# VHH binders against p49116, part 188

Target 1, 238 residues: p49116
Amino acid sequence: EGPLLSDTHVTFKLTMPSPMPEYLNVHYICESASRLLFLSMHWARSIPAFQALGQDCNTSLVRACWNELFTLGLAQCAQVMSLSTILAAIVNHLQNSIQEDKLSGDRIKQVMEHIWKLQEFCNSMAKLDIDGYEYAYLKAIVLFSPDHPGLTSTSQIEKFQEKAQMELQDYVQKTYSEDTYRLARILVRLPALRLMSSNITEELFFTGLIGNVSIDSIIPYILKMETAEYNGQITGAS
Short names: E, the ipSAE of ESMFold2; O, the ipSAE of OpenDDE; V2, 0.75 times the mean of E and O plus 0.25 times the DockQ between their complexes.

## First folded at step 9 (VHH)

Design vc3 (framework vhh_enristomig; at its last look DockQ between E and O 0.22; V2 from the best seeds 0.00; counts 0 for: pae E 3.5 > 2, placed apart)
Fold by OpenDDE, look of step 10:
Structure vc3 (fold): chain B 238 residues (1-238), chain A 119 residues (1-119)
Amino acid sequence: as target 1 above (238 residues)
Amino acid sequence: EVQLLESGGGEVQPGGSLRLSCAASGFTVSSNWISWYRQAPGKQREWVSTIYSGGSTNYAESVKGRFTISRDNAKNTLYLQMSSLRAEDTAVYYCATLSEYLRQFGDPWGQGTLVTVKP
């Protein structure tokens, strides 16, 4: 069998809405996030192994790991997105809600901690100077996780994950031969993704655009979109 | 309640032009990205064009250079200016926000507006 990923799966280019407003409003944030989400879903769909699992299994996998994929995408696209600025804007918007007593103290703490975790994760990835290949393999490892509840074809999923791990190992060994512990340093970051709340991520990035519709509920629809429509939704032109 | 009403369709000869309108209510057009879709007889629905909240635009390859998406903020209306129309442009045209598109993906769409291009 051929490799799990090819060079075409390494490309992960996010196009931001233009022009960038002076004040990052909720719509800009949600649109940016939506583009990233769509890009991530399109990326997953482009993997032959993913397609081979069938529509039901594909949907279940994405539902289980969309937050992790999204977060990896945030890290990978942090510079292009001006993620720090976006997160600051989100905090500012939250301040309005706080002033209006719409959130409990405990909830405020949870949300702020989540934002901190997101920022910290992205900073840690930047410090590691993760390249496009490594991100692609990490996303594949996250995508083909067999340990989510309710999955079918777990044996096949596990095989794909192992393949992703092996390919990552080979890549790191060849590309970073002088850094013996690079692979370990990269992989040890993955647990942080599991500690992040998908619900809070959804609230912070998507509420303004999709309202009360859950990401979980729309994932099947995104996965059914045609490639041209994906491109139309993730890229804008002047 | 979010509502979108398409209009402006009709019969036109090849090479002709039409301007479609999408009147929005219940939300602000300038604050949302909105798309045009079309469905030809016997074919699947396809994406045509999007205007994003920031004002940037995108088009399907099949309509690039011929169609122009725009909006009037004062009228809260989306437009699709179609030029150099071809027989393959014949379809019912729909407009939708991303959120409405996703919510109604499996549901019947509104009335749309019919565009027929024939000699």
Scores: ipSAE 0.033, ipTM 0.509, lowest interface PAE 2.6, mean pLDDT 88
Fold by ESMFold2-Fast, scan of step 9:
Structure vc3 (fold): chain B 238 residues (1-238), chain A 119 residues (1-119)
Amino acid sequence: as target 1 above (238 residues)
Amino acid sequence: EVQLLESGGGEVQPGGSLRLSCAASGFTVSSNWISWYRQAPGKQREWVSTIYSGGSTNYAESVKGRFTISRDNAKNTLYLQMSSLRAEDTAVYYCATLSEYLRQFGDPWGQGTLVTVKP
């Protein structure tokens, strides 16, 4: 019944907390990340195909892929977030923690490796100059992943993923007609998202938020919010 | 570091008015998203209104036309002007940023400010 995504699904506008503090702190990072997470959840929820799968399947999909969606959002919004500045501040803090012996060297290494993977991913997306339509379809391909454990509507999910892939191909072929291999270059970036730990993402971006709760545990409640409440949290006047 | 303190609640008769205040420290209300929520005894938390960094506003359907959210930059304070109050508006009212909303998920919101609409 028409395309998987409409022009409204291409719009992905992150509004940052302001003013930006003179020195970055956990509150600013957590607030920025929370806004991006909520925007990502609202984006997924607005897709008719996503709603058609039913609440239980919807929740399972987002719980499985929130870290991949969030990371794509970080890459897409890297400029408005000044993500490189945030990551540099985190790296500096970790280097100081090594000097002061406050954290184990193995844990610091894991976190540093995650930051390097994130920086490499964001840099690769920037070099490819991924546009808003391409980001929307990459997020849809990630969202409609039929291979997560515990899913019950896998055939329908696979159908939506294939539709996302087809529409992305059509878009790239029309828009970047002279770059025959652009789609392949974009798609080979996606497997890196599954190598990134959701637990480390929580530590880096949600330390001030989560305490004893996990992001996947709050997702069901975010997705159950009434549309007006959801819009009141994240959608500006646009 | 970030702290929000609610005040201004009390008892009013149906059709009355109240102005709630939310005093902020550790950040600037004039440039950040801040929402009002309420919770009546035995009920789930309900979103009431949001003011965005640019000054645009949104309201829950149940309060549209009756409540007005605003800011006072000099006092670094958020307000909720409530008019035409009804018994169903009786609740403890809270203000929160998005990250604080998520952080307090599943936990008590603190004290808030109690609004009671009595005949």
Scores: ipSAE 0.478, ipTM 0.768, lowest interface PAE 2.3, mean pLDDT 86
Fold by ESMFold2, look of step 10:
Structure vc3 (fold): chain B 238 residues (1-238), chain A 119 residues (1-119)
Amino acid sequence: as target 1 above (238 residues)
Amino acid sequence: EVQLLESGGGEVQPGGSLRLSCAASGFTVSSNWISWYRQAPGKQREWVSTIYSGGSTNYAESVKGRFTISRDNAKNTLYLQMSSLRAEDTAVYYCATLSEYLRQFGDPWGQGTLVTVKP
């Protein structure tokens, strides 16, 4: 039928709490991350192909890929968020809190490796100068992934993913006509997203909010949030 | 530490008016998205209104034209002016940021302020 995404799905404007504190605190980081999470969930909900899959399938897809969507959002909004400053502050805090207990030390090293991988991913996307259309299609490709366990409608999900890939290809070839390898360079970045740990993302960005409850468990409630609240935010924020 | 303190609730007759207040500390109201929510006994918490950092506002359909959200940046305080109150507006009212909204899935919300519209 029509295109998978329209111009309205390309807009992805993150508004940060202001001013940024001289010394970062948990409230600023958690509020910023919450805004990005809600913006990402709103974006996914607004896609007609996503709506067509039905509520149970929607919940299953987002549970499987929310960390990938969030990580793409971090890369897209890294400059607005001052993400490099946030990550540097977290690294400094972790290094100052390392203790003799090697079990705690192993977890801190695991977290620091994840931070480094996240920063490298964001840097690689910035070097490619990925634009808003490209980010929107990359997010659609990770959202409509048919290979997650327990999904229904896998054939339809695969068709939507293929459509996202085709539309990205068409966009890149038209917009970057003289860069023959751009599509391949962009797509090669995606496998790293699957390896990002949702558990560590929660520790980095959602501490103090998510006690015994994971973001994965909260997603059905976020997706069911009153349509008027989301629509009011979009239409009233004109 | 972020703290939000609701006040201004009370009993009114149908058609009456109230102004709710939400005093904020630990962050600035002018730089954040802040919402009012309400919860009637035995019902799910529902969204009422939001004010964004740029000053734009939005309202639930059930309260449009009757409620007005505003803020006083000098006092770091959010307000909800309620007019033409109905029995269905009876609820405990809460103010929250997005991060505090997410916390409701782990911890109970604070006290809120009770609004009772007599039949």
Scores: ipSAE 0.288, ipTM 0.662, lowest interface PAE 3.5, mean pLDDT 83
ESMFold2 (binder alone), look of step 10: mean pLDDT 80; pTM 0.803

Design vc30 (framework vhh_enristomig)
Fold by ESMFold2-Fast, scan of step 9:
Structure vc30 (fold): chain B 238 residues (1-238), chain A 119 residues (1-119)
Amino acid sequence: as target 1 above (238 residues)
Amino acid sequence: EVQLLESGGGEVQPGGSLRLSCAASGFTVSSNWISWYRQAPGKQREWVSTIYSGGSTNYAESVKGRFTISRDNAKNTLYLQMSSLRAEDTAVYYCATLGEYLRQFGDYWGQGTLVTVKP
């Protein structure tokens, strides 16, 4: 019975496409997001507890939580991605669309509200100075969620989630011993992840990748990829 | 205006091969993510393959090892090389590209090209 996560699961290194354009464009945004998504899927697949649940359960869990994992990844990699610059470029595009296009004002407002929620989440995580261990365990907590409809093996999933929660608590209490309320401040951030629309995330970050097919529809393929194939996607190697 | 034109479909025997083409105008294939989709009779449209800006590729599990997506930047054309074709590969094949940002991907679709695998 070892720990749920090893030190290798704390390492989460996003390799950005290069060269960075002078002005950020949708192409660069989507390629950066794709690399983060594949890195997140590879991270999940490498966890022994996750592997032990079997392929069908693995697919169902990731389909249910990919948006939460992706959003945590955006927060963790915000500096490497220059996420604030990306979001500013998207807002500028939306403002121009309001002035020129006949796109629904309600849809544009919905997207802008999503961007605001994303900015607020990333800012709160940055202010809390969430470290790599904390991010790894928060991702494990959302990954091993037993409460999604249609799941089998829910008692085993719940045990892994509880193990993630216990190990996060032990880490925070030991590492941040003077900050009695740190764990509570971190955990109250998680419910906001479930209020963010996966459809809007797809539109913002994956518009050129998947067509009308959702991210959760391609997840079974991504989880079956060989390690070398994952490495190709996250580094841009051919 | 973005235009896509698929070609190369036809009738083929099981185990045979075909190469589909998608000629693009109004955008550059080398700088965009472009996908192949297919729709079999009586089935929903399904994703087949994508080539990314950097040249990396991704495939649906059902076609992996049998299909290869590629592009010719000089001709601004996308290809799908299909080998070891099966009856279940019978479908109309479409290519699709990014289109306008924050529009649903697939707003720029071709008319499709029919592939029929029959003994």
Scores: ipSAE 0.012, ipTM 0.259, lowest interface PAE 9.0, mean pLDDT 81

Design vc31 (framework vhh_enristomig)
Fold by ESMFold2-Fast, scan of step 9:
Structure vc31 (fold): chain B 238 residues (1-238), chain A 119 residues (1-119)
Amino acid sequence: as target 1 above (238 residues)
Amino acid sequence: EVQLLESGGGEVQPGGSLRLSCAASGFTVSSNWISWYRQAPGKQREWVSTIYSGGSTNYAESVKGRFTISRDNAKNTLYLQMSSLRAEDTAVYYCATLNEYLRQFGDYWGQGTLVTVKP
């Protein structure tokens, strides 16, 4: 048996829309987020172990974990995205909309708390200086989560998750041999991903989608997309 | 609410040119990510070109240098300028926004606009 991930699965390159508008708007943010989501799902579907689980299981896994994969992608691509600038623009917009009513004020608090959690997560990953191999294996651990409701093949999913954990351990021990506690510091960051609301992520980053569309509803379509179509949607333009 | 109407197809000789149009209603073309797709007889649907909200563009390798995607904000219309047409370009052409594409992937598409390159 070979490794769960090959060197090709470590490559994770996000190309941002160009040009950046003079004022950030929901359409630019949505395009940027959609590119990251597509890149994350294409990354997942390229894994042989993931393919081996079959289409129904693949769809169920991604529906359950897309927000965790997306958040890890935001942290990994924070510099490329100028994520802090995007979040600052969202915060300014929310502060300016405060005059509507008190129920709107409570919603704004929930969204601000979500932004704070996202910033804390990204800052913690940056402070740990997580590398590309570590991100790849963290995404694999998240993807192969056997504990989501409705999953079939849970024992096989658990075995893939354990394989991801073991390969991450091997990598960290070899690459960061003098830091015996590095793996523990990395892994304790993962539970925070489950505390972030997928509904709020959708509102912050995907409100530019036209029509009555949710991320959950489009996941099967993205997973079935032909390679050329996928590349056309996410590849940066010249 | 969101509607896209393709037009401009027809019969053309090899080496000829056509301009396809996609008229939009229910959204602003200049603010959206819009693509051209085509489906040739007996083949799978393939992506042709995308224009992003910021105006940058992408093309399938088979059409690079021959096709140009553009938009007219005043008319709220997307265009595909096709030159040096080949028999292999014969297909029904469709335009779609990102979310309309995702919602309708693998589903029934509208009639589009037929392009036939006939010697």
Scores: ipSAE 0.012, ipTM 0.406, lowest interface PAE 8.2, mean pLDDT 82

Design vc32 (framework vhh_enristomig)
Fold by ESMFold2-Fast, scan of step 9:
Structure vc32 (fold): chain B 238 residues (1-238), chain A 119 residues (1-119)
Amino acid sequence: as target 1 above (238 residues)
Amino acid sequence: EVQLLESGGGEVQPGGSLRLSCAASGFTVSSNWISWYRQAPGKQREWVSTIYSGGSTNYAESVKGRFTISRDNAKNTLYLQMSSLRAEDTAVYYCATLSPYLRQFGDYWGQGTLVTVKP
């Protein structure tokens, strides 16, 4: 039995829309976020273990965990995206909405709490200096979560998750041998991902893409996309 | 401003055919994901078909084999060829984009075009 992930699955390179505008707008934010979402789904599709589960299971897994994968991607690509600048622009839009009576104070508070949770998560990952190998295996642990409702191949999914956990442990112990508690510090960050609202993530990052439909409604279509179409979406170069 | 303008709807007998058009302005249909949706009287809006940037297509199970989505890049226009129409196909048909590269998805819904399948 080979490793769960190959070196190609450790590579996760986001190509940002260019040029970055002087003042951020919904179009740029949505395009940036969508490129990350497509990159994350393409990453998942390329894993042989994921492919082996079959199309229906693949769709169900990604629908259940896309927000967790996306959030890990935001943390991993925070510098490339200038995520802090994007979040500041979103906050400015929210403040303008209050002044123009477009949103209630309760809704603004809920969305701001989500932004603060997201910032805290990304800062925690940055403080731990999570490397590309660690991110790949954390994404695999999240992807192969057997505890989502409606899954049919739960035993096989659980085995893939355990394999991801073991390979992460082996990597960390070999690479960061002097830091006995590193794996524990990394793994205790994962539960926070499930507390982040996918609905609020959609509102903040995907309002220019989905309108009044949800990301989970379009996931089956993204997963069926041809490679050339996918490459066109994430680079504009197909 | 991005605009989508649907046309081609009308009344047709069961088993008949119609071709819907969606004229796009302010963005390019050949480089984007463009979809047809419909909303039947008293029902939620449902997805019908998508054409992806590379030209591949996908369809709702209820219309597969009966409807064909296509585009004319020179005219910047999307089409939906509907055949073997049924009473349950009666709806207002909308074109919309799934493209992440457009400003705001909601801004790109047109007024729609009504298709009525009458005996």
Scores: ipSAE 0.000, ipTM 0.188, lowest interface PAE 12.8, mean pLDDT 80

Design vc33 (framework vhh_enristomig)
Fold by ESMFold2-Fast, scan of step 9:
Structure vc33 (fold): chain B 238 residues (1-238), chain A 119 residues (1-119)
Amino acid sequence: as target 1 above (238 residues)
Amino acid sequence: EVQLLESGGGEVQPGGSLRLSCAASGFTVSSNWISWYRQAPGKQREWVSTIYSGGSTNYAESVKGRFTISRDNAKNTLYLQMSSLRAEDTAVYYCATLSSYLRQFGDYWGQGTLVTVKP
């Protein structure tokens, strides 16, 4: 039987493009986000329980939760990405665009509110000092969500989610034994992920990469990529 | 205001070559992400090639080894050198760039240039 996740699933190392630009650079942001997205998809695909559900179920699950996985990845990799610097640059650009009357004020307001929610989420995770093991299990809980519309095999998905929850609880109780309410504080952060708009995430982080295709459209392709192709994407080699 | 103007399209026989140009104004080609797309009759637009701010390039599998994307920084112009053209390369070719984060106004496309490969 064994655990749902192995030590290999705790390791989550993002390799950033270099050097970081001095000014707002859409290419740098999209390249960084793409590497994180591919890393997240490769992480999910490497889980034996996930593989056991089959290709159609795998595609449906990832289509439903990619934004949640991506946002958890942003929080986990915030320091290595200098995410606060990226978000500050985007905010500055949006504020200047309002002043020049170049863009819709209503749309900019929606995007600014999304950035605020993202910053609050990342700040709360940082304040809780979420470790790599905890991030791995939070991603597993999100991935094995049985409650998305249109899913089949929901009983099996629910059992994998429960296994993820049990293993997270065991880890937290053992590792943070003096913090009785740590697990509760961590879990109450998860609903905020579902309030984040996947369309706005796509616009902020993937706007120069996606063009006429949505992330939903490319997910089946990414999940079918061979290991060499995944490695090429996360290192920037074509 | 960002403007893109493609040129260089025309009729060519299979195995022939064409060089497409995309003249840019309102942004700097050398420091931005710029792509070529194409749209064949009755199909949606597909990505062909991208050149990144750092000079790295990517290509769709169908054109690798046959097409080369490049830019002339002094002329603020993007190029697509096409060789060994095939009937399936027949399409309107567009260049596209991104100068803002809002899709409403962030994605800039040219008017396109038609390439026809005749058997």
Scores: ipSAE 0.012, ipTM 0.176, lowest interface PAE 9.1, mean pLDDT 81

Design vc34 (framework vhh_enristomig)
Fold by ESMFold2-Fast, scan of step 9:
Structure vc34 (fold): chain B 238 residues (1-238), chain A 119 residues (1-119)
Amino acid sequence: as target 1 above (238 residues)
Amino acid sequence: EVQLLESGGGEVQPGGSLRLSCAASGFTVSSNWISWYRQAPGKQREWVSTIYSGGSTNYAESVKGRFTISRDNAKNTLYLQMSSLRAEDTAVYYCATLSKYLRQFGDYWGQGTLVTVKP
């Protein structure tokens, strides 16, 4: 078998809405987040191993892990997005909501805790200077998670995850040969992704798009759009 | 009832231009993601372009620089401006929404509008 990922899977280029408004609003934040979500789904769909699992499994995997993929994307694209500026605007909005007595103290605490966890994650990745190859393999490890409830083909998913882990190890050992513990420092960051609430991510980044529609409900449509670009025959079961 | 109705197709010479329209009813185009797809004879349906609720756009590599997606919020209508048309662009063009309203559209693809680029 050839490698799980090719050089084309390392390329992850986010194009931001332009220009950035003088005052950040829900629509700009939602557009930026939507572009990243779309890019992340397109990236996943381009992986031959992912395609080989079939449309139903593809949908189930992405529904289970979209928040983890999205958060890795936020970390990878933090500079391009000016993520710190977006998060500051969200915090300012929340502080105003406290003053107006619109949200409960418990809810605000949950949302602020989520923002701080996100900032901590992005800062840790920046401090480690994670490169494009490392991000690609971390996304693959997250995508091919066999332990989500309701998945079929769990043995094949586990095999692909192990392949991603082995290829990441080979890459890190070759590229960062002097840093003996780099891989361990990178991998211990991943469990934090599962502590982040997908519902809170939706509230923070997708309020302007969603109204009455959840990310979970639109994932099949996003995947179908990318499937039509590649080849609908193998994965186009509606 | 939610409906998407495509129009504007026709015959055009290579290098020519056409503007396709997609009239939406029962939902607001400015609030939803809306895409253009196409299907050439004997081929599978291919994604062409998307406009997101906030107004940003994305394009298939084969049409980038030649096609422009836009909308008129007052008319609740989506457009695809096609320029520098090639024989390979010959297809039935469909619009579709990425929202829950897509489920109310029927078979998800509408009836489409035929574009023929004459040799």
Scores: ipSAE 0.000, ipTM 0.198, lowest interface PAE 13.6, mean pLDDT 80

Design vc35 (framework vhh_enristomig)
Fold by ESMFold2-Fast, scan of step 9:
Structure vc35 (fold): chain B 238 residues (1-238), chain A 119 residues (1-119)
Amino acid sequence: as target 1 above (238 residues)
Amino acid sequence: EVQLLESGGGEVQPGGSLRLSCAASGFTVSSNWISWYRQAPGKQREWVSTIYSGGSTNYAESVKGRFTISRDNAKNTLYLQMSSLRAEDTAVYYCATLSEYLAQFGDYWGQGTLVTVKP
């Protein structure tokens, strides 16, 4: 009945591992990325509309869109993560590997093109000065995507996506009334998220996962996690 | 600790076939992304193929339609089936994970396995 998202859903606070090592390594990058992924999935779990769809639908939706949610999270948290520093360190490592003939130029090119697309997306969001409310609704639009294969309750999912779109429109028109085309500029950025390879995201950010398990396989576990257990994950506590 | 051991290389005539193997220890091939690379004499190392944790595959344009990457979960082994081999496929073939590119120390590569396409 009420709005799809409340003020509590606008708050999105990432806590980084500290201190940042003097030289970046795969474990620090993986820990940082894991915290963002866990925060993103906990954010989704807290939405009453999401809860109403049931556990099986929730798992299917997050499996289908985790990369889009994660990428939006990277853009939103770019400053707190020092994302540009992390990406520069990865690029420098890959560039040195090319110069030493240790790695395939074609494979490195594919990975570097993905990093370029990610940087371009994050830069476009920064230039638009996307606020916390706008990020929350963009994440909701992505989460409630009815067009993924194998989904049940697609009519209800579509209803929630449309509600997210309408509430974003209302917010932007009220808050940025002088900028008639702002909503269009924001929404045109979203298709780029579908062009980002989830496989390359997984390789770049989650290579250091314990047991080398896929993100797809851990999603059901994280979604069933108790609040105390989740807090342990995002703080790095045992 | 992750270890990869390549085998199956040899000499073959143009148009022939070979199957390369990469035996893994310290991680599970069915749950990871693993790639094949090659280095031809006097050339830079070239990416050949990747199999991702979900089972999807990707190939370099030069080998598309001729090479097939696969894995055997019971043997914890990655394979590269090569067909319609050409002289330009002559190279030492390596398997590797992306973690090798992001880690702060070098020389994760094994000895590789040599493929020679002789007329």
Scores: ipSAE 0.005, ipTM 0.215, lowest interface PAE 10.6, mean pLDDT 80

Design vc36 (framework vhh_enristomig)
Fold by ESMFold2-Fast, scan of step 9:
Structure vc36 (fold): chain B 238 residues (1-238), chain A 119 residues (1-119)
Amino acid sequence: as target 1 above (238 residues)
Amino acid sequence: EVQLLESGGGEVQPGGSLRLSCAASGFTVSSNWISWYRQAPGKQREWVSTIYSGGSTNYAESVKGRFTISRDNAKNTLYLQMSSLRAEDTAVYYCATLSEYLEQFGDYWGQGTLVTVKP
């Protein structure tokens, strides 16, 4: 059995919309977020272990974890995106919405708290100086989560998650041999991803573009391109 | 609105070559991944090839070494260069893509172009 991830899965290159507008606006933020979501889905479906689980399982896993993958992607691409500037623009848009009496004060407080949690997460990852290999394995640990409600192939998903954890441990111990507690400091950051609402992420980054269509409903379309290839590989593996 | 228009199909003898084109509007080819699929009479659609946003490519095992996927960013057009064609390559060929805009996000298909390889 070879490694869960290859070197190609470490490469995670976000191409930002160009040209940069003079003033950040909802359209630019949503297009940037959409590109990152798209890149994250492309990354997931390129993993042979993911493909081996089959179309229905792939869809269920990504529907369950897209917000966690997206948030890890935001942290990883924070500098390329100028994420702090985007978050400031979202806050300004949100404040303008309350000034125009478009949103309730309770909703605004909920959204602002979510932005604070997101910023804290991204700051913690930046302070830890998480490298590309570490991000790849953290994304794999999140993707292969066997504990989401409604999953049917949990034993195989758990095996892939354990493989991801093992390969991350081996990498960190080899690469950061002098930092005995680095792995523990990284792993304790992951539970915070589950506390972030996917509905609020949709409102922050995808508002104005999805209308009444949720990200949950578009995920099968994003994964559909590889359906014939998935079936072929699974038949050969069986 | 995302629109795809395939062209370049036709009749060819075994061992011959054809180049298919897929003209895109409503989205940018270079920013998205785009695939070719085909459907033979009486069979389900099967994946043929994909070009990813970064320019890397993948192919179905049955077409590796014979087909080449490429794009022209200036013309916003996807191509499939087919060589060493076989009778089993006879099918309607479709291009499919995903929009980079969430409101238009979906699996968009063209109307297809027929390729007939006469045994």
Scores: ipSAE 0.000, ipTM 0.130, lowest interface PAE 14.6, mean pLDDT 78

